VH-VL binders against q9h9l3. Designs and how they scored, part 157

Target 1, 176 residues: q9h9l3
Amino acid sequence: PRKMVAIDCEMVGTGPKGHVSSLARCSIVNYNGDVLYDEYILPPCHIVDYRTRWSGIRKQHMVNATPFKIARGQILKILTGKIVVGHAIHNDFKALQYFHPKSLTRDTSHIPPLNRKADCPENATMSLKHLTKKLLNRDIQVGKSGHSSVEDAQATMELYKLVEVEWEEHLARNPP
Below, E stands for the ipSAE of ESMFold2; O stands for the ipSAE of OpenDDE; V2 stands for 0.75 times the mean of E and O plus 0.25 times the DockQ between their complexes.

## First folded at step 10 (VH-VL)

Design i38 (framework fv_fezakinumab; at its last look DockQ between E and O 0.03; V2 from the best seeds 0.00; counts 0 for: pae E 8.2 > 2, placed apart)
Fold by ESMFold2, look of step 11:
Structure i38 (fold): chain C 176 residues (1-176), chain A 123 residues (1-123), chain B 111 residues (1-111)
Amino acid sequence: as target 1 above (176 residues)
Amino acid sequence: QVQLVQSGAEVKKPGASVKVSCKASGYTFTSYYMHWVRQAPGQGLEWVGWINPYSGDTFYAQKFRGRVTMTRDTSISTAYMELSRLRSDDTAVYYCARSGTYYYDSAPRFDPWGRGTLVTVSS
Amino acid sequence: QAVLTQPPSVSGAPGQRVTISCTGSSSDIGLGYDVHWYQQLPGTAPKLLIYDNSNRPSGVPDRFSGSKSGTSASLAITGLQAEDEADYYCQSYDSSLEGWVFGGGTQLTVL
């Protein structure tokens, strides 16, 4: 029941030739994996490439999507003052145009004890899919229909729980 | 001091295999991925693949799948790359390079590099 | 063919500023993957010059700097010196290729 959430975002291609990454879905779960937020988000500019293979975003999802400015406000209200867990989380914050304090940020792609539990080099970058398979015995991001940000956020929280006590104590001794 | 020491130059005929070694010292060998990168004469750098020295897991660039095998021996902190069915366009300097993850990195850098092993394939 | 695009050569006189571009795509730099730069002197292994877009390792002079924007990155060298004559490579990760990718290299000539 700590005030801790996990976040995951999905991006689509905007700008020339679809090369700019723009936020199109965001999911936030609480410590127990309950969904606090899950919305499709309409980027402020034209979508050139839905990137459906990775994003899971299709044209129909954008029909009633929440405009970016509105969604961002809703999301930031949830994140403010919380410990936020994510995987390669700086990309999520970049897509939100948001800076979260380092002391309240937990990135499962950069936790040495988590890598050790997965039989991975302690300082290596590991994908969420790999860690989830190794440590939770679950397959996420299955098939060609794209990622689910709810599934990914839930997996991220469960991974963090495996090392939470150890890592929180480490951070208390070694403030960023 | 952190060092990557590679085996000496090799001359091979087409169709043969070559096995290059990379001995690590000055750091915990199993804590970092080891990568292999090659450079043909007068050309640029080309990533070949990586090995996880902790688990032995590997991942190879698509171009090399089926011809490359990466292994390691943790007792002597040494990584190996073997390339089979050699052809003349495999002539290159083959580097080992260490990578790892520090805070918020999404594409880990290579540091340090070995000095390279020249493999020449000619008939 | 190189995944990241660099000019094949650049030149400058001592004391001048030069820049080297590195252009990627929506599947590498454009997805937000970091860019690293390596210096390779003739006959030697590459050496890390800039990491995580703009950071200098210990021992690299502050006249070397890096930046990233959109699908491109840039290496800048100010106060150009004769010993800067080398090949320079950018490097990132590409999701569509599932691998580490390099630029084609840029030969810097100090005039």
Scores: ipSAE 0.008, ipTM 0.502, lowest interface PAE 8.2, mean pLDDT 87
Fold by ESMFold2-Fast, scan of step 10:
Structure i38 (fold): chain C 176 residues (1-176), chain A 123 residues (1-123), chain B 111 residues (1-111)
Amino acid sequence: as target 1 above (176 residues)
Amino acid sequence: QVQLVQSGAEVKKPGASVKVSCKASGYTFTSYYMHWVRQAPGQGLEWVGWINPYSGDTFYAQKFRGRVTMTRDTSISTAYMELSRLRSDDTAVYYCARSGTYYYDSAPRFDPWGRGTLVTVSS
Amino acid sequence: QAVLTQPPSVSGAPGQRVTISCTGSSSDIGLGYDVHWYQQLPGTAPKLLIYDNSNRPSGVPDRFSGSKSGTSASLAITGLQAEDEADYYCQSYDSSLEGWVFGGGTQLTVL
C-alpha cells in the first residue's frame, strides 16, 4: 500500500457577503498523528468573514501567513501519491483546488462500517465531533473559539485506523 | 434540456486578442465548473482551463498562464474565455464544456460540450 | 499536446469488434485517476461516450464498453456499424501537469 496522511483545513469567507470559502489554514498529520504541516494561509482575495467561531482564524493569523499559491505547492508535495484521509474531504480538496485520485482518498464521513460502529445509519453523514466522541470517547472542537485543524486531522486518522483493515479489504474487492 | 451555445467564428491578426462566449441554459449555472478545450485543425483536444461561475475562481493549464483570462456573468449565465497575444498556432476550434464540482470525484467528466467556436489567426 | 497515447487509426468491418487503447503513466491513469472516452463525429463537438472507466451515459448502446488496468485503458466497440465511424479520444487527469489530459485520438474507419 502507499503511505497514508490525514488532512484538515480551515476556511474563511471571501467574495460577496463572505459566501465563498477560501483556504486559511491547513494541517496534515502522518499515520502516527505526528504533524507534517500546519500553516496559516493567506487567501488571494479580501477576507470578508473570518468565521472565527468555526475556523479559529483571526486577523493576527494573517499577518505572516503563507500566500495561497506557495502553501498549495507545499501541501500538494505532501499529498501527491499518498492515501489521504479526511472528513467531508471534498471541502478540503475544493479549498485547495486539487483533484486527488478517489482510489487514494478515504473520507471518514462516507465509510459505512465506521457509522455502524458508532450506532449511526450506515449511509448518513455524521460529524467528526460525534464519531470521535462515540468511538474514541474523546471530545474535540470544544468551546467557542474555533476548531483546531491539527486536532481534527489527528482524530480523523485515529477514526480511520478503527476500520482500516476491513475498509481496505472492501476497496480491494470493490474498487471506487 | 441542458445546452451550451457559443459565439460565432472569429478571424484575428497575430498579436490581437479574442474573446469567446458560452451561454448556458437548462441547469443552475453556478453549480458546475465551465471548462475550455481547444482543437487545432486536424489535431487532438487540448485542455485550457476552468472557471467556477459561483466564486469566479479560475485555474489555467500552465501553457496558457499569462495569456488566457476566464470570466463569467451570472445574470445571463454566460462564461467567457479571452486569449491575448495571438499566434498563428492558436488557430483552433475552442469548446466550452461543463463538469461537476465534487472534488471527491477525481477527474470529473466533461458533459455537455458547446458546438465550438473557430478562431483563425492569420495574415 | 497529447499526453496519453492512442493508436492513430483502427478499422473493422460491420458486425466486427475493435478495441482502442489509451496508455498513460504513473502520474495519471497509473496513479488511479479515472478515464473517460469521447466520440467525435465528423464536423461535430465531442460527445461523452464512457465515463469513470466503464460507465455509459443514457442513450449510449451497450456495444460500447470501457476498462482500465494499470497505466492503460481500453474502449471496446462490438457489432460495428457504419455510424460508428468517428474519432475517439480518451481523457484523464495528470497530477504532474495539474490538469486534464487527452489522448491523441483514434480515427475509426468502418470498411
Scores: ipSAE 0.764, ipTM 0.898, lowest interface PAE 1.1, mean pLDDT 92
Fold by OpenDDE, look of step 11:
Structure i38 (fold): chain C 176 residues (1-176), chain A 123 residues (1-123), chain B 111 residues (1-111)
Amino acid sequence: as target 1 above (176 residues)
Amino acid sequence: QVQLVQSGAEVKKPGASVKVSCKASGYTFTSYYMHWVRQAPGQGLEWVGWINPYSGDTFYAQKFRGRVTMTRDTSISTAYMELSRLRSDDTAVYYCARSGTYYYDSAPRFDPWGRGTLVTVSS
Amino acid sequence: QAVLTQPPSVSGAPGQRVTISCTGSSSDIGLGYDVHWYQQLPGTAPKLLIYDNSNRPSGVPDRFSGSKSGTSASLAITGLQAEDEADYYCQSYDSSLEGWVFGGGTQLTVL
C-alpha cells in the first residue's frame, strides 16, 4: 500500500488588498505524526497581510523563509506518489499551485463517515478544530498566536485514521 | 458564455519574438489557470505552460524555459504568451485554454480553447 | 515526442464501434492522474470530449465513452458517424515533467 502523509499550509495575503492567498508555511507529517517537512515559505509577491491571527505568520518568519519555487519543489517530491491527507486540502494544493491525483487525495472535510462519527451531518463541512475536539478530545488552534500547521496536519492524520478502513473500502468501491 | 479570443496571425523571422494575446470573457478571469498549447502543422498538441492570472505565477514546460514568458493583464482579462529567439520549428498554431485551479475548480481539463493563433517563422 | 502513446490512425464504418488507446507511464496515468480526451475537427481548435477518465461535458453524445485502467486509457465511440471524423488526443499530467502531456493524436477515419 501507498504511504500516507498529511499536509497543512498557512497562507498570507498578497496582491491587491491582500486578497491573494499565498503559501507562507507548509507542514507535512507521516502516518505516525512525525514531521517530514515544516518550512516557512517566501511568497514571490510582497506580503500585504500576514493574517497572523489565523496563520501565525509574522514578518520575522519570512527573513529566512524558503523561496516559493524551491519550497514547492521540495514539497512536491514528498507528496508525489503518496496518499495525501488534508482538511479542505484543495486550499493547500491551490496555494501550492499543484495538482495531486484525486484518487490519492483524502480530504477530512469531505468524509461523511468522519462527520457521522462526530455526530455531525454527513454532508456538512465541519472545521478541523471542531472535529478534533469532538473525536480526539483535543484543542487545536487555540489562542491568538495563530495556527500551528504541524498540529493541524497531525490532527488531520489522526482524524483520518479513525475512518481509514471504512473510507478506503468505500473509495475502492467508488473510485473518484 | 465563456470565450477566449486570441490575437491574429503573426509572421516572424528567426531570432525575433512574438507575443500572442488571449482575451477571456464570460467568467472570472482570475479564478482559472490559463494554459498555452501549440500545434505545429500536421503535428500533435504540445503543452507550453500555464499562468495563474490571480497571482501571476507561471510554470513552463522544460522545453520552453528561458524562452517563453507568460503574463496577464487582469484589468482587461487578457493573457499573453511571448516566445523569443524564434526558430522555424516554432511555426505552429498557438492556443490558449482555460483550466481549473484544482479538481474542485473545474479540474485540470482544458475547456474552453481559443481558436488559435498561427505563428509562422520563416526567413 | 508525445509522452502518451496513441495509435496514429483508426478507422471504422458508420454505425460501428471504434476504440482509441492511450498508453502512459508510472509518472502520469499510472501514478493516478486523470485522463482527458479532446476532439479536433479539421481546421478547428480542440474541444473537450471526455474529462476525468469517463465524464462527458454537456453536448457530448453518450456514444462517446472513456475509461482508464493501470497506465492506459481508452476512448470508445459507438454508432460511428461521419461527423466523428477528426483527430483525437488524450491528455494527462506528468509528475516528472511537472506539466500536462498529450498523446500523439489519433486520426479517425469514417469509411
Scores: ipSAE 0.759, ipTM 0.900, lowest interface PAE 0.8, mean pLDDT 94
OpenDDE, second read of step 10: ipSAE 0.700; ipTM 0.887
ESMFold2 (binder alone), look of step 11: mean pLDDT 92; pTM 0.943

Design i39 (framework fv_fezakinumab)
Fold by ESMFold2-Fast, scan of step 10:
Parts: C-alpha cells; sequence; structure tokens
Structure i39 (fold): chain C 176 residues (1-176), chain A 123 residues (1-123), chain B 111 residues (1-111)
C-alpha cells in the first residue's frame, strides 16, 4: 500500500573553504522512473564551490532556482508517507534537514543482497556508478561535466527493483 | 566516558532571560545533535529544540519560537540554550540530551542526558 | 501537553508483569517513526531504557522489552521489582510538528 519513490540530490559547497554541503538540485522519480520533481535549488548561503565536476551545477542554474525553504516544502510533501529509495541517502536527508522514518528508507549503498549480486563484499559501500555498470550494464555519471540527478535517481530505483522482493521480505521479518 | 555537564541552578524574575550551558566530553561534539528538553515540577517531558553543532543550524518547537535561542561554541564543546521573557510557568528542570543525525548511525534517540538545570522563575 | 498518550499510572506486585501503552497518530508512530522509552527515577535525569522499538542498551535487564504495532507501542516489564518504581516515558518523532514528542508519562507503583 505504500508508494515508492527514488531521490537524488546534488550539493554545492558553502561555508569556510566550501566544506559545507548545501542542497542545489533535487530529483525525485516514481517506481516506473517517471520524474515527479526536478528543480535547481538556491541555497540560503553564498556558494563558494559549485563542485561542477560532480554536481553538474553552474552559476546559470541559480538564476531561476527555487529558494531552499520553498523547495524543501515541496520535496517533503512528495516524500512523506512513502518508501524512499536513495544511494547514500543520509547525505540527501542531511541536505534537506529532514528525518524520514527508518522503516520507510531504502539505501542502495547498504543493501547486502545488492552487493552480492554485483560480486562485491556484502558490507562494502559501493558507488552508484559501479553498481549500475555491474548490474544494469549502464554507464552513468559519464565525463567531467557533472552528474544528472534524474539519471541517478532512475538508476537507484532500478537497482532497488533487482532486490526488492528479497529485501522487503527480510525487512518484514527483521524490522530495522 | 561520554558525558554532558550542565550549569548550576538559576533563579530569575518574570521578564528576565536565562542562559543554560551543556558541556560535552568523550565524543566528537560536532557529530551529534544536541537537544533541549524541559520538565516542570511534577510534570512530563517537553521537547524544546535542537542544534546541529557542526553547522550551527537550529530548530525550535513552535511553542518556544521567538523566545528561545540555541547556540554552541565548538572550541569548548559547549551548547547553550537561552530563554527570554520568562514566565512563572517556565519554572522547570532543563535537560540537554544527545541524538544522532539523519539516520546515519541509527534512529535519533536521546542518550546520554545531562543531569538537568533547575530554573526557577518567581517574583 | 503530551502528544503521545500513556496511562498516567500502572501498578503491579513483585514478580508480576505490567505493560505500559503509548498511543500516537498517523503523523508519528503510525507513519513509521521508531519509539524509544526512558526510565526516570525520582530526582534523576531520564535514562534510555529501550530504543528503536525493541532494542536494549547495555546494562538494561532483559525483563524490559518493547514492541510497536500500527499507531501504538508498548513497554513490558516482567518479574517486577521494587527498584522499578519510576516514571516511564515513550518518545517518537512527529512529521507534522517536525520535532520530537513525548508521552505524558506513566508512574509505576510496585505494590
Amino acid sequence: as target 1 above (176 residues)
Amino acid sequence: QVQLVQSGAEVKKPGASVKVSCKASGYTFTSYYMHWVRQAPGQGLEWVGWINPYSGDTFYAQKFRGRVTMTRDTSISTAYMELSRLRSDDTAVYYCARSGTYYYDSSPRFDPWGRGTLVTVSS
Amino acid sequence: QAVLTQPPSVSGAPGQRVTISCTGSSSDIGLGYDVHWYQQLPGTAPKLLIYDNSNRPSGVPDRFSGSKSGTSASLAITGLQAEDEADYYCQSYDSSLEGWVFGGGTQLTVL
């Protein structure tokens, strides 16, 4: 009965030497990979480092970006009450300043059966790029012009689907 | 090892402000949220708000917005809660308590707790 | 005052079992947020007794157990002892308030 969505956020560097990660883009897709939300987001603090090589964020994206407070409200309305899938999702929740129920959270960087299918150590933290290449035979995050959060969210949902039946059964028997 | 040491009891007049401190030791101060919870004499626990010592970000319960300010000093691993425009019904023991952040290490639960600071508001 | 509902008191004789309920809503326990339980002895700060619905911190006897179902949670104490006389509080997170919420507390009396 719970709907499922996947999320991926891009962060830019704010604060001293750009060491603080602030939300600058968020993409949310439904179970079938259709985009429910995809907006550039304006941090409340001065951007020191766009981290463009990874984030894909450039100064021009900030011109019409949604202010953080407004974007956060929109995003939380979509996430509330749903099973949320992400990769290293604690970083996304931290950027959103949001506490999602642990029982409704699925982190593809910490699902042992998924690592098993990829012939990786069960408790290792594998990158989204590696798991997607190994299990879906798809190259994401290609080149030096930054990641697509839509592409990453879609890949994350597809990876979760590979272990969904097994993992949901495990969680029902062993609540987190 | 891990402990939270709070400042001593305060007696204030209505309309005054009070600032309570909570000094953390035995862990990385910036890796956990610090919460403030109060308890009026003979009453239950009431959450006041939290501060992220790493960023300085705060979030306050609606009841206290406009009257409470939470700050920290990372150089001495100390968190502060200041409550202004005190009323007699603000008389309570004020506790600091530690929690995890955004499910990185598990669900946020309050452990440890400071011993509490009694704030008495009387004319 | 309290967002989560607990009975104000519960009592039992030494050696017996007591249970303390904690009832929330669709915005907290019913939404899937975990429930934690705290024990408060007279004149002391609360101490974590049960976390993440059913887990015990080191040093908490196994006669204390927790469970969660739907919009409610329960704390069970078996083999009741005089030293268990205390106030017990449940806690969760509420999405609509965006904050931590407590039950009103239950005073346990060992008869």
Scores: ipSAE 0.681, ipTM 0.872, lowest interface PAE 1.4, mean pLDDT 91
Fold by OpenDDE, second read of step 10:
Structure i39 (fold): chain C 176 residues (1-176), chain A 123 residues (1-123), chain B 111 residues (1-111)
Amino acid sequence: as target 1 above (176 residues)
Amino acid sequence: QVQLVQSGAEVKKPGASVKVSCKASGYTFTSYYMHWVRQAPGQGLEWVGWINPYSGDTFYAQKFRGRVTMTRDTSISTAYMELSRLRSDDTAVYYCARSGTYYYDSSPRFDPWGRGTLVTVSS
Amino acid sequence: QAVLTQPPSVSGAPGQRVTISCTGSSSDIGLGYDVHWYQQLPGTAPKLLIYDNSNRPSGVPDRFSGSKSGTSASLAITGLQAEDEADYYCQSYDSSLEGWVFGGGTQLTVL
């Protein structure tokens, strides 16, 4: 079986009115929750909105941030060939401007058995915060300091583990 | 309907530069990547690179790095590809093609394609 | 030169079935990336024929089909027609090159 990692990214606003979401932090953890990667990333364009209340990103974090192109290379090296778990992971991949194979992608926001386990509608999109509270009895994204991408990545991995066997069997029978 | 309209044929001398344009219509220009693919006479397809019209970020094939520049003007939904230091083996039809911005929910299939722009490099 | 390997040419008589193979590696098709196919009629731009291994865009006849297994993909054309005479290219993504790659192309001749 392939190695599995979980990813979570934080984005800041760039471009006109800060509407462009640019990668500003990326965290990757392994199956056990160990941090493999956690870096602040410097977007190529001027940051208009740090979105701190959500992203947790502040101006001081960008002082020694890794340039996007360099960070992207480092991240891709980690992700390549692995099953990548994330929540609403299309946002992370979009921010990375990266294409991961569909067959190697696991999005915890689109796993019906996970929602069912949390007594949620199977076809609904539930937040990571909600699922984590319901299924892991843990509070994440608490406070006013913004999100922790490491914490979110770890929670995502733990959630997936709850339905891993069932979901992997489902995917084997129904390849994407 | 989705269309990609490319600029006309170009004839250039070795060492010169060429800039090909691709005007998009019928869809949100910034919601899709724009790719450039070339085809030498009687040869196969060769991917040159892509640009994210939303952010302006570009990614080029290794072969063309340092020699190709992709840009866009969002105000007119137009993508540009400039190739410098032209050589005879750069003679080809250059295509622009649209694809999704992320693989998971939008496959990186190329659809549609422009009709192509012939660039001839000769002494 | 091409990263994906295709036979240079295939031929068939009208009404016959032909197949075009596309062989990749562990860094593209074998890594899990999907395969797309394009049809290029003489003197025209490529047209998407098959996407995500086996899906047909609107307007593509069901006599065209695609499949993928391991490091290889295949395009099958049943009920071959004269209008099918064209070049066919497979496409995937190569992680080592961090870019899209094409097969060398296959020229299909209808006898």
Scores: ipSAE 0.774, ipTM 0.906, lowest interface PAE 0.7, mean pLDDT 94

Design i4 (framework fv_fezakinumab)
Fold by OpenDDE, second read of step 10:
Structure i4 (fold): chain C 176 residues (1-176), chain A 123 residues (1-123), chain B 111 residues (1-111)
Amino acid sequence: as target 1 above (176 residues)
Amino acid sequence: QVQLVQSGAEVKKPGASVKVSCKASGYTFTSYYMHWVRQAPGQGLEWVGWINPYSGDTFYAQKFRGRVTMTRDTSISTAYMELSRLRSDDTAVYYCARSGTYYDSSGYPFDYWGRGTLVTVSS
Amino acid sequence: QAVLTQPPSVSGAPGQRVTISCTGSSSDIGLGYDVHWYQQLPGTAPKLLIYDNSNRPSGVPDRFSGSKSGTSASLAITGLQAEDEADYYCQSYDSSLEGWVFGGGTQLTVL
């Protein structure tokens, strides 16, 4: 079986009016929740909106941030060949300008058994915060300091583990 | 129905630039990636790059980095590809092609294509 | 030149079955990326024929089928018809090249 990692990224706003989402932090944890990667990342473009209340990113975090191109290389090295778990993970991959094999991707925002377990509609897109509260009885993304990508990645992995067996069997019967 | 209408044929000299347009209709322009693929006469398909019409984010094949620029105008649902410092081996039919956002995280199919724009580079 | 390897040409008589192979590497098909197939009729733009290894878009006859195993993929055409004469391209994504890659294309001739 392939190794499994969970990823969560924080983005800031760049470009006109800050509408472009640029990677500013990336956290990767292993199956046990151990942190494999956690770095602030410097976007190639000027930051217009730190989106601090959501991203948790502040200007001070960018002082010694890892340049995007370097960080991307480090992250890709970790992800390559792994089953990658994330929540709405397409956003993370977009921010990384990276495409991971669909067959090796697990998006907890699109796993019907997970929603069912949380007494949510199977085809609805539920937030990580909601699922974590319902299924893990844990509060994440609290306060005004913004999100913790490490915490979010860990929560994502734990959520997936709740339905891993069932979902992997489903995928085996119904390969993407 | 989904349509991708491309600009007309171009004839350019070496060293010049060319900008090809692709107007999308029949779907939400900003909800799908737009790719550019070229095909030299009698040759195979070659991927050039993609743009996210919503954010404007782009990613280019290594071969074209520094020479290609992809943009979009969301107000008219049009994508543009500009290739500079043209060479004779840039002579090709250039296609725009759509891929769904649901395929954002991996190599996903190009489900609709423009009819192509012939760009000829000759002295 | 092409990252994915296809035979340059295949041929068959009407009604026959033909197969087109697509061989990749550990950085594309072998890594787990899906394979797509396109049909290009003479003088036209490519058309999506098979996506995600084995799925057919609406309008594509069931005599077209795709499969994937290991580092390779295959397109099968049964009940070959004259209108099937075209170029066929496989496509995937290559992590090492950081981009979509195509096979060299296969010219199918219907005898």
Scores: ipSAE 0.032, ipTM 0.630, lowest interface PAE 5.4, mean pLDDT 91
Fold by ESMFold2-Fast, scan of step 10:
Structure i4 (fold): chain C 176 residues (1-176), chain A 123 residues (1-123), chain B 111 residues (1-111)
Amino acid sequence: as target 1 above (176 residues)
Amino acid sequence: QVQLVQSGAEVKKPGASVKVSCKASGYTFTSYYMHWVRQAPGQGLEWVGWINPYSGDTFYAQKFRGRVTMTRDTSISTAYMELSRLRSDDTAVYYCARSGTYYDSSGYPFDYWGRGTLVTVSS
Amino acid sequence: QAVLTQPPSVSGAPGQRVTISCTGSSSDIGLGYDVHWYQQLPGTAPKLLIYDNSNRPSGVPDRFSGSKSGTSASLAITGLQAEDEADYYCQSYDSSLEGWVFGGGTQLTVL
């Protein structure tokens, strides 16, 4: 079987009115929740909006941040050939400018059995915070300091593990 | 419903530049990547690159880096591909094609194509 | 040279089955990237025929089917009809090139 990792990225606003989401931090954890990668990343474009309330990123984090091109190479080396778990993971892949094989991608925002376990409509897109509170009885993304991408990646892996057997069997019978 | 309408055929001399347009309708222009693919007479399909119409981000196949520029105008839902320093072997039909901007069920395939623009490069 | 390998031509009689192969490498199909198939009728733009290895867009008859195994994919056409005469292209994504790659194309002739 292929190895599995979970990813969570923090984005800052670049481009017109800060509407473009550019990668500014990436955390990757293994199946057991151990950190494989966690770096602040310097976007190639001017940062218009740090989105600090959500990203936790401040100007000081950019001083010694890894340049985007270098960070991207490191991250893709970890992701390539592995099953990658994320929440609304298309946003992370977009920020990485990366196409991961769909058959090796698991998005916890689009897994009907996970929503059912949380007593949510199966076709709704639920936040990571809500699913984590309902299913793991854990509060994440608390306070005013912004989110921790390590915490989010760890929570995402734990959420996936709750439905892993059921969902992998579903995917084997109904290939994506 | 979904339509990609391309500009008309062009004849250019070696060393010139050509700019092909692709006007989208029937969907939200900024929600899908726009790809460019070319096909020389009697030959196969060759991917040139993509543009994200929302951000303006681009990515080009190695063969075309330094000669191709992709842009868009969101106010008229139009994507452009400009190829410079044309050579005779750039003679081809150039297609625009839509692909998902998200890496979900629709992410990888080119689901709608323009009818193509013939670019002829001859001396 | 095309990155994905297809036979240049295949032929079959009306009503019969034909299969078109598409062979990649460890950096594309072998890495798990999905394979898509396009049909190009003479004088027209390519049209999406099969996506994500085996799925049909609305309007594509079930005579067309796709499969993928290891580093290769196949397009099967059953119940061949004259209107199926076209060029068929496979496509995937190549991680080492960081781009979309196409097969060289297969001309189908219905005899």
Scores: ipSAE 0.121, ipTM 0.710, lowest interface PAE 5.7, mean pLDDT 89

